VH-VL binders against Vacuolar protein-sorting-associated protein 25 (vps25). Designs and how they scored, part 30

Target 1, 194 residues: Vacuolar protein-sorting-associated protein 25 (vps25), of Dictyostelium discoideum (Social amoeba) (q55gd9)
Amino acid sequence: MSNQVFQFPPYYHKEPFFTIQPILNTRKKQFQMWQDLILQYCRYYKIYELDINESIKSNSVLFNNEKINRKLSREALKSIIDDIIENGFAEWVDKEKEKEKEKDKDNNNNNRVLIMWRKPDEWASLIYKWVADCGLLNTVLTVWEIQNGDDSKKQEFHQLNTTILMKSLKVLEKQSKCQTFSQDENVGVKFFSI
Below, E stands for the ipSAE of ESMFold2; O stands for the ipSAE of OpenDDE; V2 stands for 0.75 times the mean of E and O plus 0.25 times the DockQ between their complexes.

## First folded at step 17 (VH-VL; framework fv_pimurutamab)

Design j6 (from e3 with heavy chain S56Y; at its last look DockQ between E and O 0.83; V2 from the best seeds 0.81)
Fold by OpenDDE, look of step 17:
Structure j6 (fold): chain C 194 residues (1-194), chain A 120 residues (1-120), chain B 107 residues (1-107)
Amino acid sequence: as target 1 above (194 residues)
Amino acid sequence: EVQLVESGGGLVQPGGSLRLSCAASGFTVSSNYVHWVRQAPGKGLEWLGVIYRSGYTDYGNEFTSRFTISRDNAKNSLYLQMNSLRAEDTAVYYCAREGYPENWEAFDIWGQGTMVTVSS
Amino acid sequence: EIVLTQSPATLSLSPGERATLSCRASQSVRSYIHWYQQKPGQAPRLLIKDASNRATGIPARFSGSGSGTDFTLTISSLEPEDFAVYYCQQYNNFPYTFGGGTKVEIK
């Protein structure tokens, strides 16, 4: 995590940015801006999961600008998140409970969303390139080594969320670039040279 | 009609101060985001700062200590106080409105500018 | 700050010709870039919003494209009134920054 302070974009200080715009085209732009901001913020702090309820309750700086005394409502945030999901940059942590979200507003599990500032295929490409660059093709690595190993410290996928990593590895499997297997309490990955 | 009109430009000595005015018509300054932009003779555009609806201001880093943006809601006007003026501050100074909601973050209305010349 | 580099500095063309102007950002600005036209002795005028959207009243011969770091303003067929200086401007990061401008002049 960067110890530096995140620099918010100019539109973060605009009051209308925190009110869902009624005009479709304006709202589309607004939602794109929110998507970009959320993804940028999460990328900066390496946040892979957001809790909508907690974000609102804790007055997260991402959704609450005290300087202009504006904050997103839960409903607004949810709408934005839904849009981000539709665009493929997020998913609900508990997919099975997605349909029940309207019923269990108080269930924290239904309010958690996985944030992906990069899509699994992009992560997959980065990981494979790294493996290749390190000369580790046709060797076996553990998921833990990819996430936490010293060799990956300089890589953007260092400490990548396990769910996202596994999704990325599945992409590579489909490409016949790796094979995953269970190894004790961990997952092993053999990367192939093709 | 929506309009911005700058005034207050002129000749000033180095180290001097000058206050520029920007009068708005057709819209309320306090309900909008209004920027100052300058252009040295024969040069490009340079953003100086902005005043938000809340009254807060942001500046380019190099201007924070010398320039101050303010407004008078009663007069529906914007101001740029410039201190410790330098020769390099010679420019046409524009005020520009950020459009909303159609022109998000875009400067859709400009004044005609006022010329400031800093010379000994 | 984000530096916007416009090229060429000057573009000499005749009426009816196609003009292609480039704006390159030092880092990604996504699509958060606007284009302005400035005629001699006049204030800038908003031309293109968010890389590719014409502002109100802007003729169809003007178009914008690009994302990330590379952007292009195109004038399909130059009219006499199009000879001016064109600036790109980003709002992805503070401070707001402009490109150095491209002067489209008559050949």
Scores: ipSAE 0.867, ipTM 0.950, lowest interface PAE 0.5, mean pLDDT 94
Fold by ESMFold2, look of step 17:
Structure j6 (fold): chain C 194 residues (1-194), chain A 120 residues (1-120), chain B 107 residues (1-107)
Amino acid sequence: as target 1 above (194 residues)
Amino acid sequence: EVQLVESGGGLVQPGGSLRLSCAASGFTVSSNYVHWVRQAPGKGLEWLGVIYRSGYTDYGNEFTSRFTISRDNAKNSLYLQMNSLRAEDTAVYYCAREGYPENWEAFDIWGQGTMVTVSS
Amino acid sequence: EIVLTQSPATLSLSPGERATLSCRASQSVRSYIHWYQQKPGQAPRLLIKDASNRATGIPARFSGSGSGTDFTLTISSLEPEDFAVYYCQQYNNFPYTFGGGTKVEIK
């Protein structure tokens, strides 16, 4: 089924890629290669969140290459994810576990990660352009209509993760390009010409 | 002394076959990634294929059906079997090793090459 | 497959001059590009890895720059041994591809 699957880069098929490298400069390049791979894979399949424990348990093909019998350890994957977060392309979604600040070695803390293969400011630009191009400035849309409505079906932000969408609208609010508000049981958004 | 030495080049007729050898010293081919790359006279470099540590191989699309890379671990050597040769296959053939992991995906060791001429 | 276009095909220069060689990719290869030097009658030699990092033993007069689709190899002051052909190679996507080369020759 090669016509409908993500095509992995050459280095995915080489054993050293799956072992955290001891030399710092080599490791920095390795981590950049993993970041690029993870972001591309998630973009291809429109994945906005990864569950670290589930990825390891299910032997996700992203982190487990059966042909060479190599997979990332949980510790390696967390290290790579931490680096992606430091670079601004991911963030933890398990914020509630931060309130349980206890010194334990269990890695239950920080397990689900939001993957931002396109950043909120880039999504914001796409959404605003669409609103402007369709003559929808100075009208009210619901967040649901942007995300799931018939008029957005061809847009890249159709079915966008709600957390990322709200972050993107926040970017526009800071630019005075929209304002969000409660509307019945939904969140409404009014976009402005300025 | 890390070294690669190609051999087996020569004159062959169109439609013929030829097997090239690549002998390694100073490192183990089965623990490395070694490739075949060719260069037609006066032309640039063209990647042909690779054999992985696992023994799997990958090739450039043009070469998948006609060329086969293999390895003999006991002789610490690689081979390139070329079939259905054409005039455009006339080139110097190199084997090259990747510098993993210090030189990600770069060819840091090359042989001197062996010339293959396809002509009647 | 990613096409790498090198220009110019030939640079005719004198020793001591600055050489600037271009490599353009048909799509982004990020920083996943290497440069090689090939002297007449010899196998290629790795010069620059990952767009900008000199390989071991490469003189400081060689430098690389660029990201995405446009890459440059610069030789700040040509020495007699630098008259050779230079190739870029990408590893962003399978299959590996090389540029067509830039020949740097004596004027």
Scores: ipSAE 0.736, ipTM 0.888, lowest interface PAE 1.2, mean pLDDT 89
ESMFold2 (binder alone), look of step 17: mean pLDDT 90; pTM 0.915

## First folded at step 18 (VH-VL; framework fv_pimurutamab)

Design i1 (from g1 with heavy chain G55D; at its last look DockQ between E and O 0.70; V2 from the best seeds 0.77)
Fold by ESMFold2, look of step 18:
Structure i1 (fold): chain C 194 residues (1-194), chain A 120 residues (1-120), chain B 107 residues (1-107)
Amino acid sequence: as target 1 above (194 residues)
Amino acid sequence: EVQLVESGGGLVQPGGSLRLSCAASGFTVSSNYVHWVRQAPGKGLEWLGVIYRSDSTDYGNEFTSRFTISRDNAKNSLYLQMNSLRAEDTAVYYCAREGYPYNWEAFDIWGQGTMVTVSS
Amino acid sequence: EIVLTQSPATLSLSPGERATLSCRASQSVRSYIHWYQQKPGQAPRLLIKDASNRATGIPARFSGSGSGTDFTLTISSLEPEDFAVYYCQQYNNFPYTFGGGTKVEIK
């Protein structure tokens, strides 16, 4: 099995997978299969954001199988992403500048999507366990130390997307397991024992 | 009307080779995904490989070096070339079609199988 | 490679009884599981697709359930024609794999 290259699932090698299916029940399964593939691919390569236009323009291997001469259309990819968002595994992250620009030109103001192949509450649990296991409860850490510090190098949340990390810390704050605060334009976090 | 028919099975000595055929009727092999699956006597099913519309193929890890799947579109047929046969290759060999697109990745049409016996 | 473990290997039951067959995957296969029925001397027949959906022409007494790693095929009231071997198959990952089968036989 490939430890260094993502192994695509069997259905990625079949032409019908790349064309939105007309029969509703078949399409529902197709969309579930695309959701699972996108989330697994992004998890494998630690991809937290997708740019729809760039993915199509660059012929990203996730959406373009050159061997069988099939790629998702932009419309198909957007439909699949909308479904993933509706299921709670993705969200739009476009800025006001880009939204206004897209609205004015083509009535399409959504292009960048945050991919949550692990949800913030699950990240929160991993971070809290690590803090507890390392004996760091009731001490102050910076967000940078959690993301990029030497002590987190072996943790799956090392170099985690900042938006997702902050969502995860908010989950812990609501559980009274940590408190965030500003420190000279940095963000500090104190974790509490339960 | 839709069917698959395997042929070419028989007795082969260890180390020998054998070519199985799979003839399709009622559908076009080149527009479908057809697989080879085998079943040793009294045992379960084992996937061998698949040929795609593009003539590219994928195989189970153990089979990639010894087995080759090919297609003849004019005869609407597939073939399984088996080399360096061993006693453990004794099985009934089936070809099976995927149920695209209504039955994602399921084998909805099977042949009756052809028996291959590898014995001294 | 994903290993599918079916249990029990043999179910000895009488017509009219309920049969419950288990398929356990070595890692999550989500709902990417199909079930097949194989009668003696015949090729397998697609029975249940995607864990829970009956294939065309399959009687209502057959039902499937489960997700992740644990899957169940249930035959609510066994008919004489249901005494066969049942296999699960996953398509979550290459290579495709089948379970070892559960033989449902008459007591």
Scores: ipSAE 0.770, ipTM 0.904, lowest interface PAE 0.9, mean pLDDT 89
Fold by OpenDDE, look of step 18:
Structure i1 (fold): chain C 194 residues (1-194), chain A 120 residues (1-120), chain B 107 residues (1-107)
Amino acid sequence: as target 1 above (194 residues)
Amino acid sequence: EVQLVESGGGLVQPGGSLRLSCAASGFTVSSNYVHWVRQAPGKGLEWLGVIYRSDSTDYGNEFTSRFTISRDNAKNSLYLQMNSLRAEDTAVYYCAREGYPYNWEAFDIWGQGTMVTVSS
Amino acid sequence: EIVLTQSPATLSLSPGERATLSCRASQSVRSYIHWYQQKPGQAPRLLIKDASNRATGIPARFSGSGSGTDFTLTISSLEPEDFAVYYCQQYNNFPYTFGGGTKVEIK
């Protein structure tokens, strides 16, 4: 990962960008721009999950621009996230997995969101191509090897979120391009030639 | 009527300095984002920099050390201070406003431009 | 910086003909491209916003399309007043950059 600092787009430095626009067409554009920024930022730092409350509380640079003294409200961020979800680039993280942090159970509001700058089918294609290019078709790989293996270090899906990876593998399974199976405490994947 | 009017252009020697002015009417400069763009004779457009509502500025990389954008709210005007001028700085200099909210990030109002000639 | 390449540099056409202008970005700029028209001795005029939206007062014969790296400005039927230089501009990344322009001239 290049130790380079993320370069924010020009609109990040515009005060109105941090206020939900009342005009519908302007709001649509604003939300698209936020989606683009969020996805770009997350892609750059390989962030697959966002906590809305934590992002606001920690004054994340993504949603808090100190230079112009503007920040998104929680409500605004939630609205933006909802739009991103509608567009298929995010989904709420199931609360059941968050049972350990019981304290902030605001029962009605999902707080954690899975960010997908690529859809599972796109990831699936990249992974399959990599497997094919590496001559690993008809072999068995573990999910861990795909995520953390040395051979995948140069791939965009290196260290891919497990939830997203599993979704991607399911896409490939539906295409008869792989089969997943339990292997000890890990998941094995056999990729097939088409 | 919404308009921008540039002034201050003229002939200057290499190494010299010049300050251009951009006067706004029909809108408040401090409430908008205004840019400087130049165009060399017979050439294309080149973005120089922007002044934000917060009075902060951003520049093209090649201009950061020589050019400074500032604003006078009382005069509803912005300025481009140019130092260490070079022959290649010869151009028509425009100020342009972003057309928020309808023309977000688009330059919808331009001045007529002011010509700067750098020559010995 | 993002380089915008416009082609052709010059387009010679007659009134009534269709004009197709290309703008290619060195990297994706999504839809964050504007088109400007500039006539001789005048400042640029905003023509198309965000790749495909006509600015206020722009005739219907002007249209824009594209996303990512490839963008097109189309003039369905050239009017005499349409002979000018056209520039694309991106605002996806700092610094703002313009294309080299396409001159639409009368044949």
Scores: ipSAE 0.816, ipTM 0.923, lowest interface PAE 0.6, mean pLDDT 94
ESMFold2 (binder alone), look of step 18: mean pLDDT 90; pTM 0.914

Design i2 (from g1 with heavy chain S54T; at its last look DockQ between E and O 0.87; V2 from the best seeds 0.82)
Fold by OpenDDE, look of step 19:
Structure i2 (fold): chain C 194 residues (1-194), chain A 120 residues (1-120), chain B 107 residues (1-107)
Amino acid sequence: as target 1 above (194 residues)
Amino acid sequence: EVQLVESGGGLVQPGGSLRLSCAASGFTVSSNYVHWVRQAPGKGLEWLGVIYRTGSTDYGNEFTSRFTISRDNAKNSLYLQMNSLRAEDTAVYYCAREGYPYNWEAFDIWGQGTMVTVSS
Amino acid sequence: EIVLTQSPATLSLSPGERATLSCRASQSVRSYIHWYQQKPGQAPRLLIKDASNRATGIPARFSGSGSGTDFTLTISSLEPEDFAVYYCQQYNNFPYTFGGGTKVEIK
């Protein structure tokens, strides 16, 4: 992982960027910029989930710029996240799947969001191309192999979030490019040559 | 009327120093982001640096060691201190204001520029 | 740094003609690009914001398009006052960078 520190864009260093703009068009642009920044940041660090409350409490550098003494409020962040969701680059994480992580029982508000800097169809295309390029069509791969295999280490989808990966595979299934099936504790995927 | 006016340009010898001034009117420099941009004769535009509302600065990599941007709030002016000047520093120097946030990151106000000539 | 390449370097046209100017980025700048007009002996003037939005006071004959790496400035019908040099500028990454400019001159 290149020890390179994420380089923030110029507008990150400017105070008005952290204040929700009252003018609609200005705000729209602002929200687009935030979307871009969030997606870039998440992509860089391979962050697939954000917790809004934690991000605020921890003073995440993404939402808190100490140099200019500006931070997003929770409400502002939520609004931005809602916009990102509307644009199809994020989804709320369903609480039901998080039942296994005991700790944050108390906050009734869905504060966790899945971040997708690429849409499932884009991921699907990348994965399929990789499979094809590797000559693995008409073979069976596991979801784990796609995520964690040595062959995928150089691919952007390496260590891709399982939820996103599964969504991407569903896209391919709809295209008749693969079929998923349960294999023990894992999911197998057979990719087809079209 | 919103205006920027550069001054201080002139002839300087290689290795010399020069301080340019940019006086703002119609807006407060300390409440805005103001940049320096230069243009060599017959050439394109080159970004030099910016001074933020906080007074902090950023520079192009080539300029960080020789150029310093500062501000005088009382005079509503910013400055470009240039040291160790070279022939290649010959240019018209502009200060430009960002129209932030209405014009995100766009330089909406420019001074007329001041000419700096570095020659022996 | 992000390199912006403008083409052509010079565009010779007559009044009333359509001008198409290109700006290509070495990497994606999304829509974070502005266009400036500069007339001889004058400072640059903001023309187009964020790839496609005309700045205040800019005539409708000016339009911008593009995203990612390829951008276009179009002047639908050249007026005598439009003969100038046009620059694209990105703010996606530090440092801010400008294209080399396209000179629109009278044929």
Scores: ipSAE 0.868, ipTM 0.951, lowest interface PAE 0.5, mean pLDDT 94
Fold by ESMFold2, look of step 18:
Structure i2 (fold): chain C 194 residues (1-194), chain A 120 residues (1-120), chain B 107 residues (1-107)
Amino acid sequence: as target 1 above (194 residues)
Amino acid sequence: EVQLVESGGGLVQPGGSLRLSCAASGFTVSSNYVHWVRQAPGKGLEWLGVIYRTGSTDYGNEFTSRFTISRDNAKNSLYLQMNSLRAEDTAVYYCAREGYPYNWEAFDIWGQGTMVTVSS
Amino acid sequence: EIVLTQSPATLSLSPGERATLSCRASQSVRSYIHWYQQKPGQAPRLLIKDASNRATGIPARFSGSGSGTDFTLTISSLEPEDFAVYYCQQYNNFPYTFGGGTKVEIK
């Protein structure tokens, strides 16, 4: 089909998009456009994590437009990612480093970013609806069965990133819609009515 | 100060060809993104295509085979070559500049337009 | 390609009245919509950028709102110079597309 490859937006083809703009209002829109592009690209290819250093080293097409000879610098990409994190659409995969980072301002070891192009509460709703529709309320499922089982193969959360899945189950648990159990390196979950 | 001026419109028979010009003043066309947009009489606006700083181009889906945008940096001008013209191509043709980066993807400077009539 | 549908096609009003113009996209264009004003015999003029931000020199009576698929241009109290055709334009995807326009005319 004609849409088998991700279609980049018009502004991806313009040189100023790849250089952090000095005027505040222009930069705010630029960062919004980068956020939207990164989230769309990751959704299209089902990417849940980005490796910043590898993205720069490999000249990832997301951040490197070879045709116009422009790519984001690591500094620019870091600034854009920090903004996405502040907006709640991404997080460092090692949150413990944030506390050490403030204590040691020169510590810059954050590299892998969880990309939440769909929020955990939205995933939670999809999973709960599927459980209810399939008549699986008040039964026990494993996290693996939700993520990888044959019964979930047609669901959008099939092969969902494990960190995001666990966050989504925690949302349901806070709502008293499920209860999780840990045993033998596995996690089981029981979903409730109401 | 900043200005775009289209020229080269006129009457042409179906199947004919016509080349429109767009002369820029007050800015350098090769450092900007300039587009062609047309408007049939009594109708709305239709985007035709753009030329980039590199000289490469993109077009609306219906125009990729018949229309060609080019640029002459020495004359600070761009052109729209139109081939295999049809009655449906009758329109006012504008060139328009993007306001990058301050007006992301907006056409902030327009020429006055040049009329192309394709008839019998 | 993304189709922008503007309604109504014609809006007949008197000076001082409030005008409300609609632009609906066939799929989400986020906030990537601009509005243009075109007076008779003239080229379009940029009016509202990114759904809600007035371009430089545009009077405060013009405002825009919306996101996703549904957008609104509002003129709070029409002045004689506001009788014109208004177009929305999206830049979310190639090709750039415009709505069919709403003509605001004197009743």
Scores: ipSAE 0.788, ipTM 0.913, lowest interface PAE 0.9, mean pLDDT 90
ESMFold2 (binder alone), look of step 18: mean pLDDT 90; pTM 0.912
OpenDDE, look of step 18: ipSAE 0.867; ipTM 0.950
ESMFold2, look of step 19: ipSAE 0.754; ipTM 0.892
ESMFold2 (binder alone), look of step 19: mean pLDDT 90; pTM 0.917

Design i3 (from g1 with heavy chain H35S; at its last look DockQ between E and O 0.84; V2 from the best seeds 0.82)
Fold by OpenDDE, look of step 18:
Structure i3 (fold): chain C 194 residues (1-194), chain A 120 residues (1-120), chain B 107 residues (1-107)
Amino acid sequence: as target 1 above (194 residues)
Amino acid sequence: EVQLVESGGGLVQPGGSLRLSCAASGFTVSSNYVSWVRQAPGKGLEWLGVIYRSGSTDYGNEFTSRFTISRDNAKNSLYLQMNSLRAEDTAVYYCAREGYPYNWEAFDIWGQGTMVTVSS
Amino acid sequence: EIVLTQSPATLSLSPGERATLSCRASQSVRSYIHWYQQKPGQAPRLLIKDASNRATGIPARFSGSGSGTDFTLTISSLEPEDFAVYYCQQYNNFPYTFGGGTKVEIK
């Protein structure tokens, strides 16, 4: 993997980008630009989940540009994330599964968001194509093999977030292109030839 | 009225140096992003570099070593220092303001340009 | 750098005709492209911003469309003052780059 550092777009280096614009049309464009940047960044580093609070606290380079001494506020970031969610490129992570870390009181604020630079249907298509290309139709694969297998290393969906992968597989199920089933401690997937 | 006015162009020998000036009126240079763009005779437009609000600069890759953009806040002007000039540097040089953020990264104000001719 | 290819290089048309200009990017620039008009002996003028938005003062006969790698500037009915060179410019990546331009000339 070429040690290439993510290249930020030109607007990342400009102060107004980090201030929510008051003019509606300008703000809309701004939010689109943030969406594009966030998705691009996450795609580059294969980040599927963002914690808003952590991102702010850790001074993530995505939201904090030290060179120009600008950073997004939590409120601004949340607004941007809400817009991304509305556009279908993100979802709030349901806290229910994180029951064990009950102790932090501020539980009501969804801080974790699933980032999807591709929609589940797009992932589904890529996965199915790969399975077909590999001659694995009518065979059974595990979710782990799809995510972590050697054969998928060159695929964009390699190490895909489990939640996103499962959503993608559901899309394929609806298309009668696969069936998921429980297999030991893992999920098996049988892909069908159409 | 918002305007940019370039000056300092002229005839220079290969290997020579030239400093161009761009005077702004109607807006503050230090509060904006201003670029230099050149156009060789009968050719297209080429972005040279930009100076940010902070005073930092970015350049096209081929210009980083020979060209330097600076500004004088008191004069509300920016400059393009060109060194080791080549015949290929013959062009009209424009300064252009980015209409950021209202016109995101679009050059909404241009000077009339100043002609630089590099010839022996 | 991102290369913008404009086509055709020259477009010969008569007043009243529709002009269609193409700008193709070597990679996706999303909607981060602007169009400029340049008349002889003048500086460029911002025409279309972000692929499809007319700049202030630009007549309605000018329109832009496209996303990703393919963009189009359309002049619905050419006026005599529209005969000029048109440039596309991207700001998705540094360095900023311009297309080679399309000259719209009178037939």
Scores: ipSAE 0.861, ipTM 0.946, lowest interface PAE 0.5, mean pLDDT 94
Fold by ESMFold2, look of step 18:
Structure i3 (fold): chain C 194 residues (1-194), chain A 120 residues (1-120), chain B 107 residues (1-107)
Amino acid sequence: as target 1 above (194 residues)
Amino acid sequence: EVQLVESGGGLVQPGGSLRLSCAASGFTVSSNYVSWVRQAPGKGLEWLGVIYRSGSTDYGNEFTSRFTISRDNAKNSLYLQMNSLRAEDTAVYYCAREGYPYNWEAFDIWGQGTMVTVSS
Amino acid sequence: EIVLTQSPATLSLSPGERATLSCRASQSVRSYIHWYQQKPGQAPRLLIKDASNRATGIPARFSGSGSGTDFTLTISSLEPEDFAVYYCQQYNNFPYTFGGGTKVEIK
């Protein structure tokens, strides 16, 4: 067990950080600071998904600073997450995929968020390099072997979230560096030399 | 106008103690984040520590055991208690307010400083 | 702790010249850098916040740029009141640290 805990940045200890700021330039910096904190925290603990409702209800230390009696409201956290999504570092997991039928904007299904502290194209590069280095080009691998196989144990993508892994493989597929295909219960992938 | 005024500097012997004061006007210290920063003669700036709105504190690593920051809300003042003083603690000592939230983590109000000389 | 290295230590220039001051961090501080100006016998004054944004009341001749580890303060045309010492400060993590300063002086 490590003798180390995630080190929070200086601004985490100050009350206005937890309240959406009204001045646009101040709020833009505030949102960048929250993005950086959320991505750092999730990377440190290998958290690929956040549950907004559970994070608020459980008083997660990421969003609730007990020492100063401040926590993000659900509405504030939702606004910050929306901004992170717009910047390409997160995605809704439980969003309605059907065309929106009305202007209500009441998206109670938007609760679980995929956190991408490393973007799929960066993961794609790491995976492809590993496949090439291990002499696995032009062979078939399963998604499970990439995530959990003995040969990937030392790679940063070992135990990678499956949704992020599939997005990363799609990046490679668009580059003609692999092709995915269905097996019974698994997804297979063949990687090509350039 | 908004200002900070340090006092209590002077000559002290090595191993001695000294308490500096910082009086605020034009704003409330208990609603703000105020730090102590020092500057040795002819040298750069060194952050010592901060007092939060709650009254809790954080310090630079080298200062956690020797220096204590405190606040008196009734006098709208904060203090720096310095113990086990050494020659290298000779400096001008400033108190500085963070411009939160408009200037995230920046020191937007500084006092004039008070000189501390540690010499036998 | 994060070390900020400013260069040059001294910059000798004439009024009207362009000054370019460097601040390099020992690790990425993203855009979490502020710049201060300290005139002789005075306390520091906030000059540039968050690498590139002028603080209130700072003239347009001052600008900042950079991200990550490399930052630059530029004074496009030096005025007599600009001859001072300039410090960068990071707030990416505790403890806050300052650079060693760049003194801009009259040649």
Scores: ipSAE 0.771, ipTM 0.907, lowest interface PAE 0.9, mean pLDDT 89
ESMFold2 (binder alone), look of step 18: mean pLDDT 90; pTM 0.916

